# VH-VL binders against C2 domain-containing protein 2 (C2cd2): the designs that were tried, part 8

Target 1, 194 residues: C2 domain-containing protein 2 (C2cd2), of Mus musculus (Mouse) (e9q3c1r45to238)
Amino acid sequence: EPDELRRRESDTLLSWILTRDSWGNQWQAAWVTALNYEAEKRGGPLRLSFQKDPRPQSLQLTVEKVSSVVKSTQEKVVICHVVGETLQFLVSAGPASATGSECQLYDVHLSPFHLKVEFHMEEKREDIQIRWSFTHVPETAIKIQPQAPGEKQALGVNMLSEALEDLFKHLVNAASPSVFLSTKPTQVKEAQSL

## First folded at step 1 (VH-VL)

Design P5 (framework fv_potravitug)
Fold by ESMFold2-Fast, scan of step 1:
Structure P5 (fold): chain C 194 residues (1-194), chain A 121 residues (1-121), chain B 108 residues (1-108)
Amino acid sequence: as target 1 above (194 residues)
Amino acid sequence: QVQLQQWGAGLLKPSETLSLTCAVYGGSFSGYYWTWFRQPPGKGLEWIGEISHSGSTNYNPSLRGRVSISVDTSKKQFSLKLRSVNAADTAVYYCARGSLRFLEWSYFDYWGQGTLVTVSS
Amino acid sequence: EIVLTQSPGTLSLSPGERATLSCRASQSVSSSYLAWYQQTPGQAPRLLIYGASSRATGIPDRFSGSGSGTDFTLTISRLEPEDFVVYFCQQYGSSPFTFGPGTKVDIK
C-alpha cells in the first residue's frame, strides 16, 4: 500500500516486459490487431488497414504516475500511467469500395503518447496479461505523411490528411491492445514452433 | 543458462566491513529482484535484503543500519556491504534471483555458489 | 515476522518409501506464498515448489506440495538416493521473508 512499494512494482514490471525478447514484436502486433479490429467495426466510406512496420521503433516507456494496486485472493491488478516518445504506424487508406488497388500507404506518428497500462496476474498462472489504452483522446501532434509524394497531389492533400487524423484519433482512443507474457523461470530459447 | 557467481573476502576481524559481489551471466538482468541470504553453520537461511534493477532496496529489519546493497547495471552485478561485523555474522552468504509473482514478493529460482565468511579475532 | 516451524526435525526412511514433511506458520501466509527448497550439503538451496503447490522447472513429479493458511506439506512419493538431504520451507507472503529450520531426510 505505500507509494514507494507501488512505484517499485510498476517500475520493475515495466522494466521486465521491456527486456523480453518477444516484446517489440508483440507490442507492434497487438497495436495492429486492435486498430484493425476497430477500423473494421466502425466501417464508413474511408477504409484504414494497419500493417506490420518492419522499420526499427522506439519501445522505451517510463512510468509517469504512481500505480494503483487492486488485489483479491485469486487476482492482482497493477495499474500505472506511462509515457512514450513515439508511436509509429504504417497505414493503407482508401475508399471502402476499393479492393486494395486504390489504397495509398501513409506513415502515422504520434509523439509523445500517454497510456494507462494494466498488469493482470492470477495466483496460479505463469503468465501476466498486459492491457493498455488511452485515457483521453490523444492531444499531441499527429504527423501523417504519404509514402509516395506524387500520390498526395492526386488525393487532395489537406482534406484527406484531416480526415485521416480524425479517424486515426478515434481508432487509437477505441483500441485496447493486450498481450500475454510468460513469467516461467526457463532458459532463453531462440524459437518454439506451434 | 542463468548463472550467478559470487566473490569477496572470506576472513574478517570484528568491526570490519563485509563486501561481497554477485555477477549475473545469461538471461535478463532487468525486471528481477536480486537478493542476498546468509546461513550460519548448522542453521537455517536468513534473508538479508533485495535490490531491483532500478535500484530500489528492501532490507531485513534485524540488520537495519548495517546493511547496504548496490547495483551496477552496466556490469550486471550487485553487491552486499555489511558494516561492523562480529562473530554472529559468521555464515555462508548466498546471492539469488527473485522470481516475479504478484510483483511484491519472491521465491528464488537461481542461486550463487555461496561464500563462507568467518569473523574471528 | 512470520515464524516457520518444520516437523519432524529428522525423518529416517529407506529408498522407495514416501516422505511427508510439515511446515507450520505462526500467522496465515497470504495467497499461499510458500516455497520449498532442497539443500545438498555444501551447496546452495534448490527451488522445488512455489505457491504452495507449483513445481519449479526441472523438478521431478515425485515432489508435490499442498496446504494453505498456516499448514503446508511437502510430499516425496518415492524417495530416490539423491533425495536424502535437507528441506526448507520459506514464506514470501510478508516481509521479511522467513525460512523454517529445515527437515533432514536421512537413510535407515
Scores: ipSAE 0.015, ipTM 0.512, lowest interface PAE 6.7, mean pLDDT 81

Design P6 (framework fv_potravitug)
Fold by ESMFold2-Fast, scan of step 1:
Structure P6 (fold): chain C 194 residues (1-194), chain A 123 residues (1-123), chain B 108 residues (1-108)
Amino acid sequence: as target 1 above (194 residues)
Amino acid sequence: QVQLQQWGAGLLKPSETLSLTCAVYGGSISSYYWTWFRQPPGKGLEWIGEIYYSGSTNYNPSLRGRVSISVDTSKKQFSLKLRSVNAADTAVYYCARETIFGVDTYYYGMDVWGQGTLVTVSS
Amino acid sequence: EIVLTQSPGTLSLSPGERATLSCRASQSVSSSYLAWYQQTPGQAPRLLIYGASSRATGIPDRFSGSGSGTDFTLTISRLEPEDFVVYFCQQYGSSPLTFGPGTKVDIK
């Protein structure tokens, strides 16, 4: 397969980034930071707070198309459209005046998801900026579930779930997460402990 | 589908400034490099320079700082100025779109070209 | 900086024959950044092949490209009357972008 070899080569940069030691933590932190920023900016009577999910997550992205790469003596920009099977968020929701006990944890799943990913590289920088945003957020792709089984049983109204879904759609459409990935060699420091 | 149309004064005297414009029809000017080439009569193509739609430029060092390329995204046009012309600058000048996609598998060269403008420099 | 040399300068053939055009670089060129163009006298160049071996949109399958490093080839499997024009190779991976001097495919 010559076509499959060339297809695999097209994923080299993305695969390299995804296999970096810190990538999963940076990916998740970028989402949490961007979504919380948009939630606070919006305000309103319902407050969403996104949290880091301590559960292990595997991320597989498929490149659907590459739209452009541009070059200059100082800057390279690569733009890719990618699709993933499932993207999960852990979110606390409650009234804006809540004192914690009024807040409930929800799992939010988005499946499938589509992203526009931009890789920005500059000649004199020791990092690559990776920025992404959603290109599609269909209604049927979003599933919101309470984390606590007892609260799922207590919920007898659909209005809250619909309000959460609408707010979540607004926040993810507005979010623009980014990460800076260092291209310089990682230094191994000697351990202080025996 | 996408077409480039170019225009500008084709007859110049030594020391004058060459000014050519290229307009983009049927497509976006955004997210591409736009480039200029020239071809002296009976000779090969020479790259002049390129501009990203945001204004970043790269120029052929052989033109010794005589070249300037600009872009107007609202008009979907980009322009070439070449200062202090002489007889050696006589050539057909072409604008073109430069398309390069992402990773090793997706590189396209200059896929759309203007019709060309013959520029003659004579005293 | 990278000089491209094309050979032969003129290739004299008859319609229906196979044409093989060579492009050699003075330094190694990534295959991802090598292109071939066709030019009819009085007209702008037309992109045929990019990335050394990929056909541009609308280009007939009789055109194919190959090669890597410093040696690249454009092959036209069966010459049609419209193919008797000039062909240029180009590298676009290093500044300045450079072209070969061209190979003219002429009627025998």
Scores: ipSAE 0.000, ipTM 0.429, lowest interface PAE 18.7, mean pLDDT 75

Design P7 (framework fv_potravitug)
Fold by ESMFold2-Fast, scan of step 1:
Structure P7 (fold): chain C 194 residues (1-194), chain A 120 residues (1-120), chain B 108 residues (1-108)
Amino acid sequence: as target 1 above (194 residues)
Amino acid sequence: QVQLQQWGAGLLKPSETLSLTCAVYGGSISSYYWTWFRQPPGKGLEWIGEIYYSGSTNYNPSLRGRVSISVDTSKKQFSLKLRSVNAADTAVYYCARHPEWLGDYYFDYWGQGTLVTVSS
Amino acid sequence: EIVLTQSPGTLSLSPGERATLSCRASQSVSSSYLAWYQQTPGQAPRLLIYGASSRATGIPDRFSGSGSGTDFTLTISRLEPEDFVVYFCQQYGSSPRTFGPGTKVDIK
């Protein structure tokens, strides 16, 4: 069973990579970055700015299912299911003409969520470059709660819900952030080879 | 060669629980997803759910409240339970193996199928 | 849920002819995660093609797959007697995994 042994070792490596704290942090940042990029690109009646919740959270994101194909000796494409009970982030929203004071902060919860993400893994020298894209519109229910309740904020919830649904449809074509994973440390000084 | 053999009760009354088991022969249960499908007479296939050998499960949302899949790595078998059955659950049920995580796909294996009839 | 539609529902041809089977998805599906299966009545499905275009082990070269986005095609270049069975497409890129309703390849 040489193919099964080799595959098992690869599965262990992928699991290690995807569960590493730095990757998890990069994934959260990438989600917010993708939303900001698409929001700015599409324009519209609302000015939206997405940010990671700075408050400590007990959030766990699980990468539960992987399917893969080899594209070349240096390229592998892996589909992952990113699943969780809740994916949470913050959004500052106001009219496009807002001077800042008209922007309100909202808590956004995607619950439940099931994101299908395509990882394109490419070997570059001694590094593995991982790019990802959303292959499908996120499967989720959107819950929005203003941080300062009021009548104007309640109206904003309805407008924001529509804007987020439309934004999610564009994530499938969004520019994919690139991250580099390296197993070699950066040297302070290069050692000369003899 | 890998072979999947399945068994379980094929005749059920409405409201009973369906229980089917699939055993893996000739290969490893480790590092694979193991899945259940069903096919009503004359209709297409419907995915029920999957379990990774470590116990992680994914279920079809339409069945999530009624379905449970478990795995026993020491016996090299996995099982399906579907609660509160009705006539619409009448189908041939299949177990199958999901391809590798980071490798080339080379083949897929399916059990022989079990006809489940729900009637009074 | 991604809905797959297959056309035609029944394709009537003679041995030796070329068969072209279509699978259309309600949403874009990565070509890496589209598969084709063959099913003889009373038997479990058999994997033919995965990743839209890669033949599974042991599958004859008369079977080929192509397509991307929402449009996928299975081609059988020269039908053999054993090929007059049902064919299903499946996407495994999104949960739940979904199958098309099938295309029956029938003898004229």
Scores: ipSAE 0.000, ipTM 0.389, lowest interface PAE 19.8, mean pLDDT 73

Design P8 (framework fv_potravitug)
Fold by ESMFold2-Fast, scan of step 1:
Structure P8 (fold): chain C 194 residues (1-194), chain A 123 residues (1-123), chain B 108 residues (1-108)
Amino acid sequence: as target 1 above (194 residues)
Amino acid sequence: QVQLQQWGAGLLKPSETLSLTCAVYGGSISSYYWTWFRQPPGKGLEWIGEIYYSGSTNYNPSLRGRVSISVDTSKKQFSLKLRSVNAADTAVYYCARDSYEYDWGSTRAFDIWGQGTLVTVSS
Amino acid sequence: EIVLTQSPGTLSLSPGERATLSCRASQSVSSNYLAWYQQTPGQAPRLLIYGASSRATGIPDRFSGSGSGTDFTLTISRLEPEDFVVYFCQQYGDSPFTFGPGTKVDIK
């Protein structure tokens, strides 16, 4: 049986890690990178390029469930389901033949969004490897807005919405980016020009 | 230090099924793509296919649906099956790890390789 | 599929010299997703460069990659005895992933 006290301690640690600025910045960069890779690899009628939203984002992440899997005496994996309130990013979209001038920027919001986060711990390593994958669920709303809002027709937005849903569905099973967190103190001595 | 060790039958007759297994030591199999390649004697490398640890696969279309890759996360192993072999399938077969997750730049290159298995198909 | 061509097929040089190896693609390689590998005969390939120009972990700084689109170069600034082996380029921008036929670096 799961020990409630141990589970509570684990949930607190995971929540702390997931709310750190360094992790959030690395996660968002890796997420955008993964989207760009899968979009380029799949091809299709649209040329898609993803960018981090430069506006400050309030990533409110909640750990919903935790399970642990002991792979061996030397290796342990903790898997948790994380829910975020809103994931924001920019996508540049245009015809597959477009080189830039024919592409338009769209603001995309996913609310809520779900992540499967895996913490890989190995007895002989001094770091914890954190992997994650996006989980697309039926309750997730995708909101798309053109950055230059003068277009009356929603034809391009509908095509983009279909492309994003297809990409997210594929990405659920795609490679997960990684972050490595050191479990031991590291010392960096300040360089001096003397 | 992560290592890949591979094994399987190296001598086959035409029409038989090639079966090779690759085991991951010193690291996790989870959250990676794992890949198979082959190299015919004196020729270049050919990509066979890949599997994500969750079971999703992508295969080289040139193998005409003869290929199947599977993964066993509890044993930290992944396996290649190639059906209906013929003399053209004679090659050294390699398993490898996709380095995608270490790059942040969304690059997919193969950073860790198994030792190779020579497979000979002869009548 | 994207076909990769490597030139020269054989490059004969002496230790200490600079080596320049070329890889050309039949079509533009998406996002410069091009890697370089080193292979000693009878052994598995070793990753040197990925993303056209990024050195893999543990690779000496004498190895460098450059190029984009359809034209890519691997440079070895100062050849050491262990560098006289075969080098392959590989694209991973489009499925199926493909390799060049190799360039052999020989001692003169």
Scores: ipSAE 0.000, ipTM 0.420, lowest interface PAE 18.7, mean pLDDT 74

Design P9 (framework fv_potravitug)
Fold by ESMFold2-Fast, scan of step 1:
Structure P9 (fold): chain C 194 residues (1-194), chain A 123 residues (1-123), chain B 108 residues (1-108)
Amino acid sequence: as target 1 above (194 residues)
Amino acid sequence: QVQLQQWGAGLLKPSETLSLTCAVYGGSFSGYYWTWFRQPPGKGLEWIGEIYHSGSTNYNPSLRGRVSISVDTSKKQFSLKLRSVNAADTAVYYCARGTYSSTWYDLGYFDYWGQGTLVTVSS
Amino acid sequence: EIVLTQSPGTLSLSPGERATLSCRASQSVSSSYLAWYQQTPGQAPRLLIYGASSRATGIPDRFSGSGSGTDFTLTISRLEPEDFVVYFCQQYGSSPFTFGPGTKVDIK
């Protein structure tokens, strides 16, 4: 079992992040940015464009392990692995030669997913820098559904599935975009304890 | 305003299992470590363990093989089970909320407490 | 685990006097993560100080904490009748959390 104090620090940090108003927007934006960057860099027969899912999402993250804590008087780094039940996003897919009308929108679910998350805190810094990377999980299922399933498909779901699986494999341990969350107290109008 | 109310059977025989429940009224249940302590008569407090709303637990190593803490988020309750009790387990048991300052990682002190439950193990 | 020792075991003082309570740790407490609690007999503890020197919400300014490393102090600048109770220190710099045996502040 991991060090109890490190687990408590990670759980508290994770809960604090998940209660931030901006968290859902920022981490989804970071995911979409990373996916679009890798898709564009790799090229291939499909043109992929990732979008945030505007529908409400229930995000349940559990700390699986704390891999290390590095502490000095000037800097603290917490590294942990987190498990999520389901990660949802939208992808527009079509032939690489397509312009607009040949692309179809798909709903994609990753279940379960594992992230290696690094929290970087520095003396005099008013934010926490969060870095993350996708960890390969043999049991992760990729579920793809057309947004308009009654219409003709321009490409096969199997071809999209293969492209997404290949893309996600290249995200394992790849450099992630950083998310910066302010540590400053926000104005709150609800008092929950005296 | 946060209040913790606890209940459970206070008279046990050696080898039985202690079971106590703590309910949280007011305030947010999520984002805090919900914690159990005990205090033998005339002695200091001993930390037993804690649970997060996710179900993640941390236990005092001295009690780890005998202690289990569970959470019911829908009822805002958490419960302590301590197995194979003996006379050394006689104490007042308290539930409490683990809190932190504006620095979210400065945690491990306790701002709200239940009223306490006297547990007596007969021999 | 870190063992905390409190001294004196009992302080006999009069209202209006200053009380100084000591808490010593068997090894250094990281980041001065030390708290002080007040306990009236038959009641649950009440948080007074955390982080060695930060006063908890609603705690009167006559209570102050100081110290670092292995030596910590709780000071009550001017004792009120309600302050003649037991005080405990607690460290949370390492797991498991541990408490001192208490100092009783008694009326002369």
Scores: ipSAE 0.000, ipTM 0.507, lowest interface PAE 12.7, mean pLDDT 78

Design R13 (framework fv_rilvegostomig_arm2)
Fold by ESMFold2-Fast, scan of step 1:
Structure R13 (fold): chain C 194 residues (1-194), chain A 124 residues (1-124), chain B 110 residues (1-110)
Amino acid sequence: as target 1 above (194 residues)
Amino acid sequence: QVQLVESGGGVVQPGRSLRLSCAASGFTFSDYGMHWVRQAPGKGLEWVAVISYDGSNKYYADSVKGRFTISRDNSKNTLYLQMNSLRAEDTAVYYCAKDYSGYDFEPGYWFDPWGQGTTVTVSS
Amino acid sequence: QSVLTQPPSASGTPGQRVTISCSGSSSNIGSNTVNWYQQLPGTAPKLLIYSNNQRPSGVPDRFSGSQSGTSASLAISGLQSEDEADYFCAAWDDSLEGYVLGGGTQLTVL
């Protein structure tokens, strides 16, 4: 029963780390950066530009069924299921010949969000570098909504959906986004707990 | 769009056998575990069994152990429940449901979506 | 008999907050997370809450879950007529090596 208590406490700590607002914001930024890189690399008939949603949002994640290996005092590998309701970002899309004013902005939601992920955590001085790779193909539904509904569109939603699915296949199989989680204290005065 | 369609239900006498099927579409069936859950008329839900994505791991409710066998055919996107030695207490609507865990199957996850169900009536 | 204990019924009026309890033991709710399923009259169940307090896409934020020790609760704020349904809690049980569910709570919106 002590072993079960220890497991639950470890899961709680990891869930707490992954659900912090700073982690969620960096996670979304990493996704946007990776998508822009793949879109630029692939080219094609569509002009795509990905942006972080400017609205404040919290990425609510649940971590389940964790296994871990400590490789050294500075390196730890954790395999887990990461589940969330949605991952949201923006995409500006139009024909390759279009300029900015001819492109339309779309909301993209990945929902539900269920990943099987291997996290590589490495301490680099005052920062923890978190890299991840998908151990298995993630399942998610891609929902696309134009920000100007009711307007005639230069690009069909199904064509955009197909392009995004193609980008996502290459992203999850080849790209390994990174996030740096700082462990250094803030520049503000040291706080004391009760 | 995930769809689960159960079939194979019917009326059967105690002690006999029946095989249920669940046809899956709209997701990569071979990547996910699958559940059977039942509901007796006017009663609550009772979990019956789960099978991992590749069929290598299976768990059963105590009430059906030794009598029911869960299996799957990933080439046909179909889940099965072989029900032997049926009892009046097995009378229920049987639902199949997609497990939220995938390849790294571990017990304790939830299941969604569910099919519409198929009715099994064991009459004496 | 159900392994997890729920009240058989609950009721409320539109706009009210209603709470449904679920009691278990150390081998289920005390060791594993709790999920909640909603079954509208004449329909198949659907997932309402997972991992104690998480909502799947499409579930309104007026539904919330919590867990403490060997017990869990589902709270429905701003009760609406469409919430009239049966609600079931569920968790994995380490000793039984299987999923266990509560007997269900029939919620009536008056």
Scores: ipSAE 0.000, ipTM 0.443, lowest interface PAE 18.1, mean pLDDT 75

Design R14 (framework fv_rilvegostomig_arm2)
Fold by ESMFold2-Fast, scan of step 1:
Structure R14 (fold): chain C 194 residues (1-194), chain A 122 residues (1-122), chain B 110 residues (1-110)
Amino acid sequence: as target 1 above (194 residues)
Amino acid sequence: QVQLVESGGGVVQPGRSLRLSCAASGFTFSSYGMHWVRQAPGKGLEWVAVISYDGSYKYYADSVKGRFTISRDNSKNTLYLQMNSLRAEDTAVYYCARVGDTAMLYEYFDYWGQGTTVTVSS
Amino acid sequence: QSVLTQPPSASGTPGQRVTISCSGSSSNIGSNTVNWYQQLPGTAPKLLIYSNNQRPSGVPDRFSGSQSGTSASLAISGLQSEDEADYFCAAWDDSLSGWVLGGGTQLTVL
């Protein structure tokens, strides 16, 4: 059955990627890069800036379904739907004209989340391109909280949580993060460096 | 500029066969999945079939399984629908449409042709 | 029969806000994104909304989409006479391994 074959191949690829020690950092960097791109492109009176989060983040992904596996003489594309428990983002939010002091840091959690993941492989290519996007983002899955107030946080202009949530939802839905994974350990480690 | 042009429609008697074509231009046809969608007179849209970019995977609506065959010729930038054992309920305007993402078969239909009319009557 | 349920008709006057509902199940709208298509009289359908709430280039911002649970809605703000058309929702159905569409809603601008 084509669906069984597709699932088997997707499970193998996902397992291989998730067992790599560099994956978590590349995953985070790809998200930050894609979200900042969409934030800058969108514009508007409220500006979001996604930052590297130094806190450890558990990444647990499972294959829920497979949509297609397509092979050509030179290219293989494997596509699957993946569910995860939680994504965390560190976000600076403030007026578009603000420069630092008027911005406030927020922790944004997305739980659970559903992704479409595409694995692009070329026979003569050393790397694999992985690209992903959200299939849908329910509002009940989004939780936004300011970082603890006080001496550890700069206080900025007060933002309406609804406006922040709406903008965040738009940006994550528009984002199309991708990474290239090499079979060479040294190149993979260098890719972790922001 | 993406363009899809359907052809091959006409009037046929029940039980006969007809082959529709969709000529694509303005994009790399071999990189996209393609759909057939139909609309009976005065009725809504009904999805018929989809084919992957290389022709290796195909899905059909239950109403046409075993009678219709979707295929493509990437060297000619052309999509086909072979319709066998035609019935009165197959009377419709048939549209071809492009899959919105290059590799996904269940993404939206981003560009549509103008349609070709198939009338099955005795 | 149509697998997704839409009202067969809707109406409004210029300047009003009109919403068109689309109801499905866990195997379609509950697990996959919803698209909306507009069909002007005598023309082919065109993509109006994709991925629940995204607009293609050229679609006015007065058109918006939303999805919650097994249902979706298309909202048209500032209704104009040019919006008189048939509107269809669509989603992939995991149980059928195929696309399902609503029966369409004929919007009349009074």
Scores: ipSAE 0.000, ipTM 0.437, lowest interface PAE 16.6, mean pLDDT 78

Design R15 (framework fv_rilvegostomig_arm2)
Fold by ESMFold2-Fast, scan of step 1:
Structure R15 (fold): chain C 194 residues (1-194), chain A 124 residues (1-124), chain B 110 residues (1-110)
Amino acid sequence: as target 1 above (194 residues)
Amino acid sequence: QVQLVESGGGVVQPGRSLRLSCAASGFTFSSYGMHWVRQAPGKGLEWVAVISYDGSNKYYADSVKGRFTISRDNSKNTLYLQMNSLRAEDTAVYYCAKGRTIFEVGNPYYFDYWGQGTTVTVSS
Amino acid sequence: QSVLTQPPSASGTPGQRVTISCSGSSSNIGSNTVNWYQQLPGTAPKLLIYSNNQRPSGVPDRFSGSQSGTSASLAISGLQSEDEADYFCAAWDDSLSGYVLGGGTQLTVL
C-alpha cells in the first residue's frame, strides 16, 4: 500500500533524526529552553530555572509506528509516537523574590513519557526541511527529589509539580525546532566520517 | 564523482534465474535507497524495485513481485537483483539508479544518478 | 491503471520552444512531484528536472518544468540539435506503491 510505504519511510527518517547526536542535543535544549521561556512568561509565586543535568544520562528515545500520514506534492506530514524511559534535568526553585541563597535545587525525572509528535517534511531545492511539533502530552509521571529534604521543601515540591505539569502543556504548542538535511554526497560523507 | 556499474547480464532461457550486480562508488552507499529500472528494446523505462538504505524495506513492481528479489551488501557497496522464473517479457537493459533521499525506503522524488546498464535477454 | 501519458513524438527547429506534456491521475502526479529524464541515443537516462521544476547542476536554464493538477509539462526553449533525445516523465504512484513512468517522447530537431 502507498500509506504503508510512506509510513515505513517516515519511521526510518524519524528514527534516524531522533537517534542522531544533533537531534539529542536539540531535544534536550528544546525542553530546557521552552520550560524556561514558559516559566518566565507565566510568572507566579515560584521562580524556576531549568538546567541540563551535568551528570551523564542514559537517554534512549524510541519511535513507535506512525499513526497517520498526510501527503502533498512538496510536503509530507507524519504523526508518530515517541516513547522514552526517563528524561532528567535540574530545576532551581524558590520564591519569586528569591536569590541564589534561598533557591533549592531539585532533581526532576519524567518517567515514562509518551508523546505524539507531528513532523513536517518539505523538499526545498537540494535540501529536505524537517520541522517538528508535539500535538499533545499523554499522562506522564513526574518525580521531583529535593537535594535537602524537609517539611518546607515538601511544600515547594508540590508547587513545582503543578508548575511543571502546566508548563508541559504549553510545550505542546511552543517548541517547533527544525532541521535541514542535505542530499549532497560530500556532505553526507563528512557527517558519517565524524 | 558518483558511479554505478552494473554487471551479470546475459542470455538465459525462460524459467531460469540470473543475478545482477551494481557496484557503487563516489557517495556513501549505505545512506541511500537504491533502485532497479529496466528498458525493453525500443520501449520506455519501467521501474522494477527499490531497497532502503539499510536493506530492511523492499518494494517491487507488480510485474516482478514473487519472482525478483532486491538486496544489498553495504560492506561491499554493492546492490543486487536476483531474477527467478524469467520470462520473455523480462528482456531489457537493466539500470541501477541512486535514490535521492539519505534515509528512505521508497524514494518518491527521483533517481539522481544512473548506471550504464546491463542487458538481459530471455530467449528459447 | 496509473500509466503516465506522453505524446510519442515531438519536433521543432533550432531556436523554437517545444513543450512535452505528461498526464497522470490523482494517485501519481496529483499527489507527488514529477521528474523528467533525458535519454540521448545509445546512452543511459539522465536526470533533467526534479521536484516539478528544479534543475540539477549542469542542466541549462532553457529546460524548465511545471505541474498543475494531474498534468505536467517539460518546456525546452531555444531548441538545439543536441536536444534530440527521448524524454520521460516519472512520479511515485500511491495506489501502486511504486514509480510510474511515461512511455517517452522522441524529440526530433529538424
Scores: ipSAE 0.000, ipTM 0.441, lowest interface PAE 17.9, mean pLDDT 72

